# Designs tried in a protein design chat: VH-VL binders against q8ixk2r445to577. Part 38

Target 1, 133 residues: q8ixk2r445to577
Amino acid sequence: FFGMLQNKGLTDYCFDYNPPDENQIVGHQVILYLCHGMGQNQFFEYTSQKEIRYNTHQPEGCIAVEAGMDTLIMHLCEETAPENQKFILQEDGSLFHEQSKKCVQAARKESSDSFVPLLRDCTNSDHQKWFFK

## First folded at step 15 (VH-VL)

Design d29
Fold by ESMFold2, fold request of step 16:
Order: structure tokens, then C-alpha cells, then sequence
Structure d29 (fold): chain C 133 residues (1-133), chain A 120 residues (1-120), chain B 107 residues (1-107)
């Protein structure tokens, strides 16, 4: 699975990673942005290790959620995927984070023009449904 | 059991400052992602969102009222306080506090409301 | 600000009737919509969030649907306790705004 990861409910929005410094790809938040396919910011690989991998750069980044948090942050990928980097993209389109037992949801950053993916209790909301294009 | 309750004066004169306190139980603003908001309802009119405060002490205000509102919290007392300056008769309303979670800007538990009348 | 327009402003219905009320947003709100029930002298009660998700403890006769700018709350078989005023609220963009309400009365 490789491409733009889109939200069903918030139409035309994709996972996007745009770190302030291209040489410091770790530690910044993943956002949602209008799908455009330009450059390398919106292309992710869903791997057999259940990673969401930002692999257009070296070193490669893998999306993680730190314990007790709900934001998706870029970490370095490892040979064996750490538990906080494992997501299950289910047949119903939900994106389940195994360690937290929560689902990824599209939400507006409060009082901002930005949308972000956040972990929430799993529901059937279209804001928790995702697909690759 | 989640409960919220508003307290404050029932009558305020024009130009005075209104201070309302929300006291809640069954949840804490030390819990990641939790928030409390204030909403008012003039008699016979629609609800109007005023302000939100979250566990991390971030505060957000309705832009039309931003210069008149201050929201704060005391996490150890399970309290949120709203202050509104320069009250006017058009501000006569029932004021509610309510719980929300960051990212979900709707309110799942509400206080009973407190009626505030602004008159000379 | 996103304006929320509810229709009708009031309606009369009998117990057992299917009731439908609508809410129109002034722009696409991408299903970021909630419905509340309010009885006289009481606080609003959340019924539906994310346009179609039923809040815990809310009877299954309540349902929500819609997308884009147009949203609907349906009560499949009206009960005596459902006579109230219903409000929609968008949570797509701040300030979060509410509809003007629909009063459902006994016919």
C-alpha cells in the first residue's frame, strides 16, 4: 500500500508531513492537508509490519503515538517496528492504533486553519475512516 | 457520574463585570484531552458558544466576544471561571458550562444553567 | 461565521409519528454536526455527533444523516417524552454555531 492516505469524512484531505527543517524529520506532528500529490509530503507506505512509513527521505520516518498522547508524531523507523508505531488499517477503513486501542480521527486543531489526525475511542464515524489513493 | 454546576449572580447592572464559576465532578481537567466550555442562551434565542479551556491550560474564545471574556481553571478544585466585562442588557441569558474533548467541539454533559439578568 | 438554519421552526405531531427536522449550513461542514434536545427549563442534551453517531444512552428512535450543507434529525416513532426543542450545532469551524431550533409540539 503506497500513496496518499485520505479521510472519508473530511473529503480531499490527506496525511501530510512538512517538517520545518528537511534535515530534522523526527519529532514533528503529522497534519491533514488538501490532497495535491505535489512533492513528497503526502506519500506514505503502509508496510507488512503495520507501519505508516515516510520513506521519501533517508533516514526513513515512521508515524508513532507516544504513550498517553493522542497526536501522530514522526519517529525514526527501526528494523523491528516498535509497538507505538503499529497501526491496523481495517476492512471498514478504520485505522486502529494497537498499543492505545484507539482509532485515528480527523479533527480541526482548535481555532486554527489546520486539521490533524488524532487518536480517539473507536466509533463508526466517517472521520475515522481512511483509504489510500 | 459526570455533573457540572454554574454559580454566580442572578442580577448584574450594565457596565459591571460578570464572574461565573463552573464546579464539576466525575472528571478532571488533569486528564489529557479534557475541556470545559461556556455557552449562553438568551431567552427565546439560539445558543451561543463563548469560550473553551482545556487540560493544558490553552484557552479559546468566540472572536466576537474575545475582548470581553477571560476563562481560567483551578484543576485541584475542579473549577472553571468565566469573566465577562462591560455587561449590557443584550447579555441577559442563561449561562451554561459543559464538558468537551479536544478535537470534538460538541458538548456531552451540561450544567443546569444559571440565569443572568442585566438591567438598570 | 457559519450560519445554521433549521427548518421548520416548529411542528405539531402525534405520538407514534415519524418526525424529520433539517439543518442547513452556510458552507460545507463535512459532517461536523451535532444535535441537541432541550426541554423547557432544562439544559440541552446531546443526541447525535458527527452527523450520524448516536450518543450513549440516547434511544435508537433518534437518528441523524446528511453531508455537505444539509443535515437531518429523524425520530422514527415519536414518544411523549420527545416533545421538546431541537438544535443543531456545527463543530467544523470556530466560532461553533447553533441553529435557531425546532419546537416539536403535541398535536
Amino acid sequence: as target 1 above (133 residues)
Amino acid sequence: EVTLKESGPALVKPTQTLTLTCTFSGFSLSTYGMGVGWIRQPPGKALEWLANIYWDDEKYYNPSLKNRLTISKDTSKNQVVLTMTNMDPVDTATYYCARLRYGDYYFDYWGQGTMVTVSS
Amino acid sequence: DIQMTQSPSSLSASVGDRVTITCRASQDISKYLAWYQQKPGKAPKLLIYDASELQSGVPSRFSGSGSGTDYTLTISSLQPEDFATYYCQQDYDWPYTFGGGTKVEIK
Scores: ipSAE 0.761, ipTM 0.917, lowest interface PAE 1.2, mean pLDDT 92
Fold by OpenDDE, fold request of step 16:
Structure d29 (fold): chain C 133 residues (1-133), chain A 120 residues (1-120), chain B 107 residues (1-107)
Amino acid sequence: as target 1 above (133 residues)
Amino acid sequence: EVTLKESGPALVKPTQTLTLTCTFSGFSLSTYGMGVGWIRQPPGKALEWLANIYWDDEKYYNPSLKNRLTISKDTSKNQVVLTMTNMDPVDTATYYCARLRYGDYYFDYWGQGTMVTVSS
Amino acid sequence: DIQMTQSPSSLSASVGDRVTITCRASQDISKYLAWYQQKPGKAPKLLIYDASELQSGVPSRFSGSGSGTDYTLTISSLQPEDFATYYCQQDYDWPYTFGGGTKVEIK
């Protein structure tokens, strides 16, 4: 699967990544933004290694969860996907992080117009349902 | 088991400052993502959110009352304090403290509430 | 601010009845909607969050549905302990606002 990764509950919002330097793509948080398909900031791929890859230029970035955190941070992809970069996109649309045993949920920042994907206990909420378009 | 309990004066005079304390157990405001909020309810009326405070000491207020509200925490005592200045009879209500999580701004556990009457 | 409008303000029902309460938001709140139950002299109790997720410990006769601006709380078979006032609350944007409430009374 590839393209824009859109949330079912938070209508018209997609995974979005815009690093300050296109040649240094790691270390920043993945956010949610209105789906627009403009440029490469919203293009992701779910790979056979269970990675969510941010595909622009080499080297490629892969979404990771750092120890003790509930946010999604961009890391470099590795030849063999590390445990903290493995996700399962379920048939029902839930995005499950294998290492933490939690699901990715669309959440809003307090008193802001910004949304972010966060790890939460898995539920049937549409805020935890995702699909590629 | 998660519990919260409000404490403070039952009677306040107009123009005075109200100070309420929320004492909780079963969770900690040192835990990432945890928050405590205040909600009030005038007799026979709907609920109104007042303020939130989180583990990282971030604070948020209802814009309509922001200039009158101050929220603070003492993590070591498991307490959250709310102050409200220039009280008026219209502020007569049951005041609740409740638990929430950052990103999920609904309240899953509530105190029993404390009735505050503003009268001369 | 987002305005939450509940309907009806009150209703009368009998034990065993199917009860439906509606909440309408002044704008799309993308299913960031919670339902509470409040009995006289008691604090509100969380029933539903994210529009349709049942809070742990809440009986399965309670359910929530809806999207966009329109949401519904349903009690499939009203029980004696369900006579209370119900409130909806949006957690889409601050300030987080509540509906006016719906009182479910004995017919």
Scores: ipSAE 0.909, ipTM 0.955, lowest interface PAE 0.5, mean pLDDT 96
Fold by OpenDDE, fold request of step 16:
Structure d29 (fold): chain C 133 residues (1-133), chain A 120 residues (1-120), chain B 107 residues (1-107)
Amino acid sequence: as target 1 above (133 residues)
Amino acid sequence: EVTLKESGPALVKPTQTLTLTCTFSGFSLSTYGMGVGWIRQPPGKALEWLANIYWDDEKYYNPSLKNRLTISKDTSKNQVVLTMTNMDPVDTATYYCARLRYGDYYFDYWGQGTMVTVSS
Amino acid sequence: DIQMTQSPSSLSASVGDRVTITCRASQDISKYLAWYQQKPGKAPKLLIYDASELQSGVPSRFSGSGSGTDYTLTISSLQPEDFATYYCQQDYDWPYTFGGGTKVEIK
C-alpha cells in the first residue's frame, strides 16, 4: 500500500511530514494535515516489513515510536526494520503498533487546525481507522 | 479508584475572587498525558468549560473568561486550584473539576461539584 | 465558538421506549463528540466518546452515532434509572462547548 494515509474519523486529514531540513529528515514528529496530495510530504508506503516508510527522500525515513512516547517520530529506515518501527494495518483500518501494543489515533492539538497521530489504547473509534488513498 | 473533590467557599461577594481547590486520587498529574479541568453549571442551565491544566503545566482557558481565570497545580498534593476574579451574581453555579487526557478533551471522571453563590 | 444545538429540550417516555436525542454542531466536528448523563444534584457521567465509543461500565443500551455536524444518542430500551438530563459536548475545538441538554422524563 502507498499514497496518502487518511483518517476515517477526522475527515480529509492525512499523515503529513515536512522536516525543516530536507537534508536531515529524522527526529521530527509526524502530523496530520488536510489531504492535498501535493509534493512528497503526504506520500507514505506500507512495506512488507510492516514499516510506514517515507520514501520520497534519501535516505528513506520510517515512522517510529520512541520509548515512553506516544507520538510518531521519523527515524531512518534500516535493512531490518526495528521493533519500534513495526505497524500492522489491520483489515478494519486500525493501525497497530506492535511494540507498544497501541493503536494510532487522530488526536487534536491545541487548535482544531492542528492534529497529530498519537498512540492510544485500541478502540473501535473511527479516529483510529486509516486507509490509503 | 479515581476520585475528585472540589472545595472552596459556598458564598462569595461580588467583585471578590473565588478560589477553588480540586483534590484527587487514583491518578497523578505527574503522569504523562493526565489533565484536570474545571466546568461550571448555573442552576438549571447547561455546562460551561472553564480551564484545563496538564501534567506538563500547560494551561488552557475559555477565552470568554480567560482574563479572570488562573489554573495551577500542586502535583505533590494531588491538587489543582482555580481562581476566578471579579465574581458576579451571573457566576453563581455548581463548579466541577474533572479528569481528562491530553488529546481527548472529554471528561471521564468528575467531582461531585461545589455550589458557589455570588451575592451581597 | 462551536455551537451545539441539542434537541429536543425535553421529552417524555416510558420504560422500554426507544429514545433518540440529537446534537447539531455549527460546523463539522469530525466525531469529536461526547455524551453525558446527569441526574439531579449529581455530576455528569460520561456515556459516549468519539461519537460512538461506549465508556467502560455504561450499559449497551446506550449508543452514539453520527458524523459531520449531526450526532445522535440512542437508548434502545429506556430503563427506570435512565430518566435524567443528557448533554453532548464537542472536543474538536476550544472552547469545548456543550449542548443545551435534553431532559428525559417519565411519561
Scores: ipSAE 0.904, ipTM 0.954, lowest interface PAE 0.5, mean pLDDT 96
Fold by OpenDDE, second read of step 15:
Structure d29 (fold): chain C 133 residues (1-133), chain A 120 residues (1-120), chain B 107 residues (1-107)
Amino acid sequence: as target 1 above (133 residues)
Amino acid sequence: EVTLKESGPALVKPTQTLTLTCTFSGFSLSTYGMGVGWIRQPPGKALEWLANIYWDDEKYYNPSLKNRLTISKDTSKNQVVLTMTNMDPVDTATYYCARLRYGDYYFDYWGQGTMVTVSS
Amino acid sequence: DIQMTQSPSSLSASVGDRVTITCRASQDISKYLAWYQQKPGKAPKLLIYDASELQSGVPSRFSGSGSGTDYTLTISSLQPEDFATYYCQQDYDWPYTFGGGTKVEIK
């Protein structure tokens, strides 16, 4: 699967990554933004290694969850996907993080007008449902 | 078990400052993502959000009351304090503290509330 | 600020009745909507979050639905302990705002 990764509950919002330096793509948080499909900021790929890849530049970036955190941070992809980069996109649309045993949920940032994907206990909320478009 | 309890004066004179303390248990504001908020309710009226504070000491206020509100925490005592300056009879209400988590801005556990009357 | 309008402001019902309460937001809140129950002299109790997710410990006779600007709380079969005032709350944008409430009274 590849393309825009859109949330079911949060209307018209997609995974979005826009690093401040295009030559240094790791270490920043993945956010949610209105789905527009322009450029490479909203293009992601779900791989057979259970990675969510950001294929804008080389080396490729993969979404990871750091220890003790609930945010999605861009790391470098590895030959063998590390445990903190493994996700299961289930048939019901839930995006399950294997290591934390939590689901990715669309959430509001109180300090801004933006939304972010966060790890939460898995529910049947449409805010935890995702699909590629 | 998560519990919260409000404490403070039941009566405040106009123009005085209200200080309320929320003492909680069953969770800690040293835990990532944890937050405590204040909500008030005038007699027979609807609920109004006042302020939030989080584990990292980030604070948020109702814009209509921001200049009158100050929220702080003492993590070691499991307490959150709300101060409200220049109290007026219109501020008479039951004041609640409640738990929330960053990113989930609904309140899953509430204190019993404390009634505050502003009168000369 | 996002305005939350509840309807009706009050209703009378009997035990066993199906009760429906509506909440309308002044803009699309994308299911960031919670429902609370408040009994006289008591604090509000969270019933539903994310428009349709039942809070732990809440009876299954309570359900939430809706999208966009329009949301509904339903009690499938009203019980004696369900007579109370119900409030909706949006957590889509700050300041977070509550509806005016709906009082469910005994007929």
Scores: ipSAE 0.888, ipTM 0.948, lowest interface PAE 0.5, mean pLDDT 95
Fold by OpenDDE, look of step 15:
Structure d29 (fold): chain C 133 residues (1-133), chain A 120 residues (1-120), chain B 107 residues (1-107)
Amino acid sequence: as target 1 above (133 residues)
Amino acid sequence: EVTLKESGPALVKPTQTLTLTCTFSGFSLSTYGMGVGWIRQPPGKALEWLANIYWDDEKYYNPSLKNRLTISKDTSKNQVVLTMTNMDPVDTATYYCARLRYGDYYFDYWGQGTMVTVSS
Amino acid sequence: DIQMTQSPSSLSASVGDRVTITCRASQDISKYLAWYQQKPGKAPKLLIYDASELQSGVPSRFSGSGSGTDYTLTISSLQPEDFATYYCQQDYDWPYTFGGGTKVEIK
């Protein structure tokens, strides 16, 4: 699967990554932004290694969850996907992070008009449902 | 078991400052994501959100009352304090503290509330 | 600010009745909507969050639905303990706002 990764509950919002430096793409948080499909910021790939890959740049980035955190951070992809980069995109649209045993949920930042994907206990909320478009 | 309890004066004079304390148990504001908010409800009326404070000491206020509100926490005591200046009879209400989580801005556990009457 | 309008403001019903309460937001709140139950002299109790997720311990006769600006709380079969005032709350945008409430009374 590849393309825009869109949330079901938070209508018209997609995974978005815009690193400040195109030559250094790691270390920043993945956010949610209105789906526009333009450029390289909203193109992701779900791979057979259970990665969510940001492959519009070289070297390629893979979404990871750092220890003790609930945010999605871009790391470099590795030959063998590390445990903190493994996600399961379920048939029902839930995006399950294997290591934390939590689901990715669309959430709002209180002090801004921005939304971010966060790890939460898994529910049936449409905010935890995702699909490629 | 999560519990919260409000404490403070039941009567405040106009122009005086209200200080309310929320004492809670079953969770900690040292825990990532945890927050405590204040909500008030005038007699027979709807609920109004006042302020939130989180584990990282981030604070948020209702814009309509921002200049009058101050929220703070003492994590070691499991307490959150709300101060509201220049009280007016219109501020008469039951004041609640409640737990919330960052990213989940609904309140899953509430205190019993404390009635505050503003009168001369 | 986002305005939340509940309807009706009050209703009379009997035990066993199906009760429907509506909450309308002044703008799309993308299912960031919670429902609370409040009994006289008591604090509100969370029933539903994320428009349709049932809070732990809440009876299954309660359900939430809706999208965009329009949301509904349904009690499939009203029980004696369900007579109360119900409030919706949006957590889509700051400041978070509540509906005016719906009082469910005994017919």
Scores: ipSAE 0.904, ipTM 0.954, lowest interface PAE 0.5, mean pLDDT 96

Design d29
Fold by ESMFold2, fold request of step 16:
Structure d29 (fold): chain C 133 residues (1-133), chain A 120 residues (1-120), chain B 107 residues (1-107)
Amino acid sequence: as target 1 above (133 residues)
Amino acid sequence: EVTLKESGPALVKPTQTLTLTCTFSGFSLSTYGMGVGWIRQPPGKALEWLANIYWDDEKYYNPSLKNRLTISKDTSKNQVVLTMTNMDPVDTATYYCARLRYGDYYFDYWGQGTMVTVSS
Amino acid sequence: DIQMTQSPSSLSASVGDRVTITCRASQDISKYLAWYQQKPGKAPKLLIYDASELQSGVPSRFSGSGSGTDYTLTISSLQPEDFATYYCQQDYDWPYTFGGGTKVEIK
């Protein structure tokens, strides 16, 4: 799949990547922002290697979760997808992170205008359901 | 088994500073994502959120009270402390501490509460 | 601040009745809503989170629904232990705010 990755419960919010330094795409957190489709910040590819790629730039970025953490951070893609970069987008819309055995959930960053995707124990909440648009 | 318990004075005079301690067991603030918050309930009235503190020592306060509140933790003692300055009779309430997880700003386990009366 | 309005403020019902309690937010809260039960002299107990997700250990006669600004807690068949005050709470935006409560009393 390629397109905007949208949350079911937090309606009209999409994965968005807007690093403060466009020359340093690695190491910053993925956010959720109102879906707009303008520019290249909201377009991601779900690959056969189970990656979520930010590939509108070179070098390409792949979403990862570092061991013991719950935030989604941009890393460089590798020829063979690292374990921490593998997500399963299931038929029910849940987005499962294989290494941690957790699901991606839409949550507000505390005392902030920003929403972010975070890993949480898997539930049936619509905040854990995602689809490409 | 998760438990929380509030302790502190039952009576405080106007203008004094209130200090409340939450002692808990069955979880730790060394666990990634874990937090403790404070909520109060005036007699016969709605609950009001006061403050949250998380495993990473980040602290968040109700904006209407932020200049009066300080929250801190001692992870090794399983304790969280709330300090509220310049108490007034309108601050008379039952004060609760409760557990939450970062990102889920609702409280799954609550202490029994401690009643604080502010009177001269 | 997001205002949470509960309706009704109180009601009387019999064991076995189906009861609904409404919570309205002053703005869209995108299903970031919890329900609590509170008995006299006791702390609140979490029943429902994310508008419709049942907390572990809560009986299945409790259910939540709603979206946008309008949310409902339903008790399908009241039991003697369900006579209490019920509160909604939004966790969409800080400060996190609670409804005024709905007292469910025995008829």
Scores: ipSAE 0.758, ipTM 0.914, lowest interface PAE 1.2, mean pLDDT 92
Fold by ESMFold2, fold request of step 16:
Structure d29 (fold): chain C 133 residues (1-133), chain A 120 residues (1-120), chain B 107 residues (1-107)
Amino acid sequence: as target 1 above (133 residues)
Amino acid sequence: EVTLKESGPALVKPTQTLTLTCTFSGFSLSTYGMGVGWIRQPPGKALEWLANIYWDDEKYYNPSLKNRLTISKDTSKNQVVLTMTNMDPVDTATYYCARLRYGDYYFDYWGQGTMVTVSS
Amino acid sequence: DIQMTQSPSSLSASVGDRVTITCRASQDISKYLAWYQQKPGKAPKLLIYDASELQSGVPSRFSGSGSGTDYTLTISSLQPEDFATYYCQQDYDWPYTFGGGTKVEIK
């Protein structure tokens, strides 16, 4: 799938990546922002290797979660997807991170206007349901 | 088993600083994403959130009380400390500490609470 | 600040009754809503989070529903141990705010 990855519970919010340095896309946190489809910040590809790929830029980024952490961070994509970059988009809309055995959830960053995707124990909450548009 | 317990004075005079300690077990603030918050409840009234502190030492305060509150932790002792300056009779309440996880700003385990009365 | 209004402030019910309690937020909170039970002299106990998700160890007779600004807690068959005060809490935006409570009493 390719497009905007939207949250069911937090309506009209999409995965968004806006690194401070356009020439260095690695190491920054993925956020959730109002879906707009303008520019390149909200377009992602879900690949056959189970990657969520930010491929509107060169070099391409793949979303990862580092061991023991819950935040979604941009890494460089590799020819064979590392374990920490593998997500399963399930039939019920849950987005499962294989290495951690956790699901992606929409949550507010404490005391800010920004929402972020975070890993949490899997539930049936609409905040853990995602779809491409 | 997760437990939290509040300790501190039962009586505080107006203008004094209140210091409350939350001692907990069954979890650690060294665990990524873990947090402890403080909530108070005046007699017969609604609960009011005061402050949160997280494993990474980030601290967040209710804006209406921000200038009066300081929260800190001692991870090795499993303790969180709340101070509240310039106490007034309207601050009379039961004070609770409670556990939360960053991103989920509801509290799954609560201490029994400690009643603090502010009077001359 | 998001204001949370609970209705009713109190109600009387019999064991076995279906009880509903409502909570209205002053703005859309996108299902970032929790419910607590509190008995006199005791700490609150989390029942429901994310509007409809049942906390572990909470009896299945408790359920939550709602979206936008309007949320409900339902007890499908009231038991003697359910006589308490119930609070809603939004965790959509800081400061995190609570409803004024609904006291459920023996009729």
Scores: ipSAE 0.702, ipTM 0.902, lowest interface PAE 1.4, mean pLDDT 92

Design d30
Fold by OpenDDE, look of step 15:
Structure d30 (fold): chain C 133 residues (1-133), chain A 120 residues (1-120), chain B 107 residues (1-107)
Amino acid sequence: as target 1 above (133 residues)
Amino acid sequence: EVTLKESGPALVKPTQTLTLTCTFSGFSLSTYGMGVGWIRQPPGKALEWLANIYWDDDKYYNPSLKNRLTISKDTSKNQVVLTMTNMDPVDTATYYCARLRYGDYYFDYWGQGTMVTVSS
Amino acid sequence: DIQMTQSPSSLSASVGDRVTITCRASQDISKYLAWYQQKPGKAPKLLIYEASELQSGVPSRFSGSGSGTDYTLTISSLQPEDFATYYCQQDYDWPYTFGGGTKVEIK
């Protein structure tokens, strides 16, 4: 699967990554932004290694969750996907992070117009449902 | 078990400052993502959010009241303090503290509330 | 600020009745909505979050639905302990705002 990764509950919002430096793409937080499909910021790939890969740049980035955190951070992809980069995109649209045993949920930042994907206990919320478009 | 309890004066004079303390248990504001908020409810009226404070000392206030509100925490005591200046009879209400989580801005556990009357 | 309008402001019902309460937001809040129950002299109690997720310990007769600007709290079969005032709250945008409440009274 590849393309825009769109949230079901938070309508018209997609995974978005815009690193400040195109030559240094790691270390920043993945956010949610209105789906526009333009450029390279909203193109992701779900791979057979269970990665959510940001492959519009070289070297390629892979979404990871750091220890003790609930945010999605861009790391470099590795030959063998590390445990903190493994996600399961279920048929029902839930995006499950294997290591934390939590689901990715669309959430809002307080006092801002920004949304971010966060790890939460898995529920049936549409904010935890995702699909490639 | 999560519990919260509000404490403070039941009576405040106009123009005086209200100080309320929320003492909680069953969770810690040293825990990532944890927050405590204040909500008030005038007699027979709806609820109004006042302020939030989080584990990282990030603070948020209702814009309509932000000039009068100060929220702080003492993590070691499991306490959150709300200060509201220049109190007016219109501020008479039951004041609640409640738990929330950053990113989940609903309140899952509430104190029983403390009634504050502003009167000369 | 996002305005939350509840309807009706009050209703009378009998035990066993199906009760429906509506909450309308002044703009699309994308299912970032919670429902609370408040009994006289008591603090609000969270019932539903994210429009349709049932809080732990809440009876299954409570359910939430809706999208966009319109949301509904349903009690499938009203019980004696359900007579209370219900509030909706949006957590889509800061500042977070509550509805005016719906009082469910005994007929």
Scores: ipSAE 0.903, ipTM 0.954, lowest interface PAE 0.6, mean pLDDT 96

Design d31
Fold by OpenDDE, second read of step 15:
Structure d31 (fold): chain C 133 residues (1-133), chain A 120 residues (1-120), chain B 107 residues (1-107)
Amino acid sequence: as target 1 above (133 residues)
Amino acid sequence: EVTLKESGPALVKPTQTLTLTCTFSGFSLSTYGMGVGWIRQPPGKALEWLANIYWEDDKYYNPSLKNRLTISKDTSKNQVVLTMTNMDPVDTATYYCARLRYGDYYFDYWGQGTMVTVSS
Amino acid sequence: DIQMTQSPSSLSASVGDRVTITCRASQDISKYLAWYQQKPGKAPKLLIYDASELQSGVPSRFSGSGSGTDYTLTISSLQPEDFATYYCQQDYDWPYTFGGGTKVEIK
């Protein structure tokens, strides 16, 4: 699967990554933004290694969850996907992080214009449902 | 078990400052993602959000009351304190503290509330 | 600020009745909507979050639905302990705002 990764509950919002330096793509948080599909910032790929790849530049970035955190941070992809980069996109649309045993949920930040994907206990919330478009 | 309890004066004179303390257990504000908020409810009226404070000492206030509100925490005591200046009879209400989690701005655990009457 | 309008402000019902309460937001809140139950002299109790997710420990007779600006709390079969005031709350944008409440009274 590839393309825009869109949330079901948060209408018309997609995974978005826009590092401040295009030559240094790791270490920043993945956010949610209105789906537009421009500039490769919203293009992601779900691989057979259970990675969510950001294929804008080389080396490729893979979404990871750091220890003790609930945010999605961009790391470098590895030959063998590390445990903190493994996700299961299930048939019901839930995005399950294997290591934390939690699901990715669209959440609002305190800023009125900001939304982010966060790890939360798995529910049947549409905010935890995702699909590629 | 998560519990919260409000404490403070039941009576405040106009123009005085209200200080309320929320003492909680079953969770810690040293834990990532944890937050505590204050909500008030005038007698027979609806609920009004006042302020939030989070584990990182990030603070948020209702814009309509921001200049009158100060929220702080003492993590070691599991306490959150709310101060509200220049109290007026219109501020008479039951004041609640409640737990919330960052990114999930609903309140899943509430204190019993403390009634505050502003009167001369 | 986002305004939350509940309807009706009050209703009378009997045990066993199906009760429906509505909440309308002044703008699309994308299912960032919670429902609370409040009994006299008690603090609000969270029932539903994310528009339709049942809080742990809440009876299954409670359900939430809706999207966009329009949301509904339903009690499939009203029980004696369900007579209370219900509030909706949006957590889409700050400041967080509550509805005016709906009092469910005994007929």
Scores: ipSAE 0.659, ipTM 0.899, lowest interface PAE 1.0, mean pLDDT 94

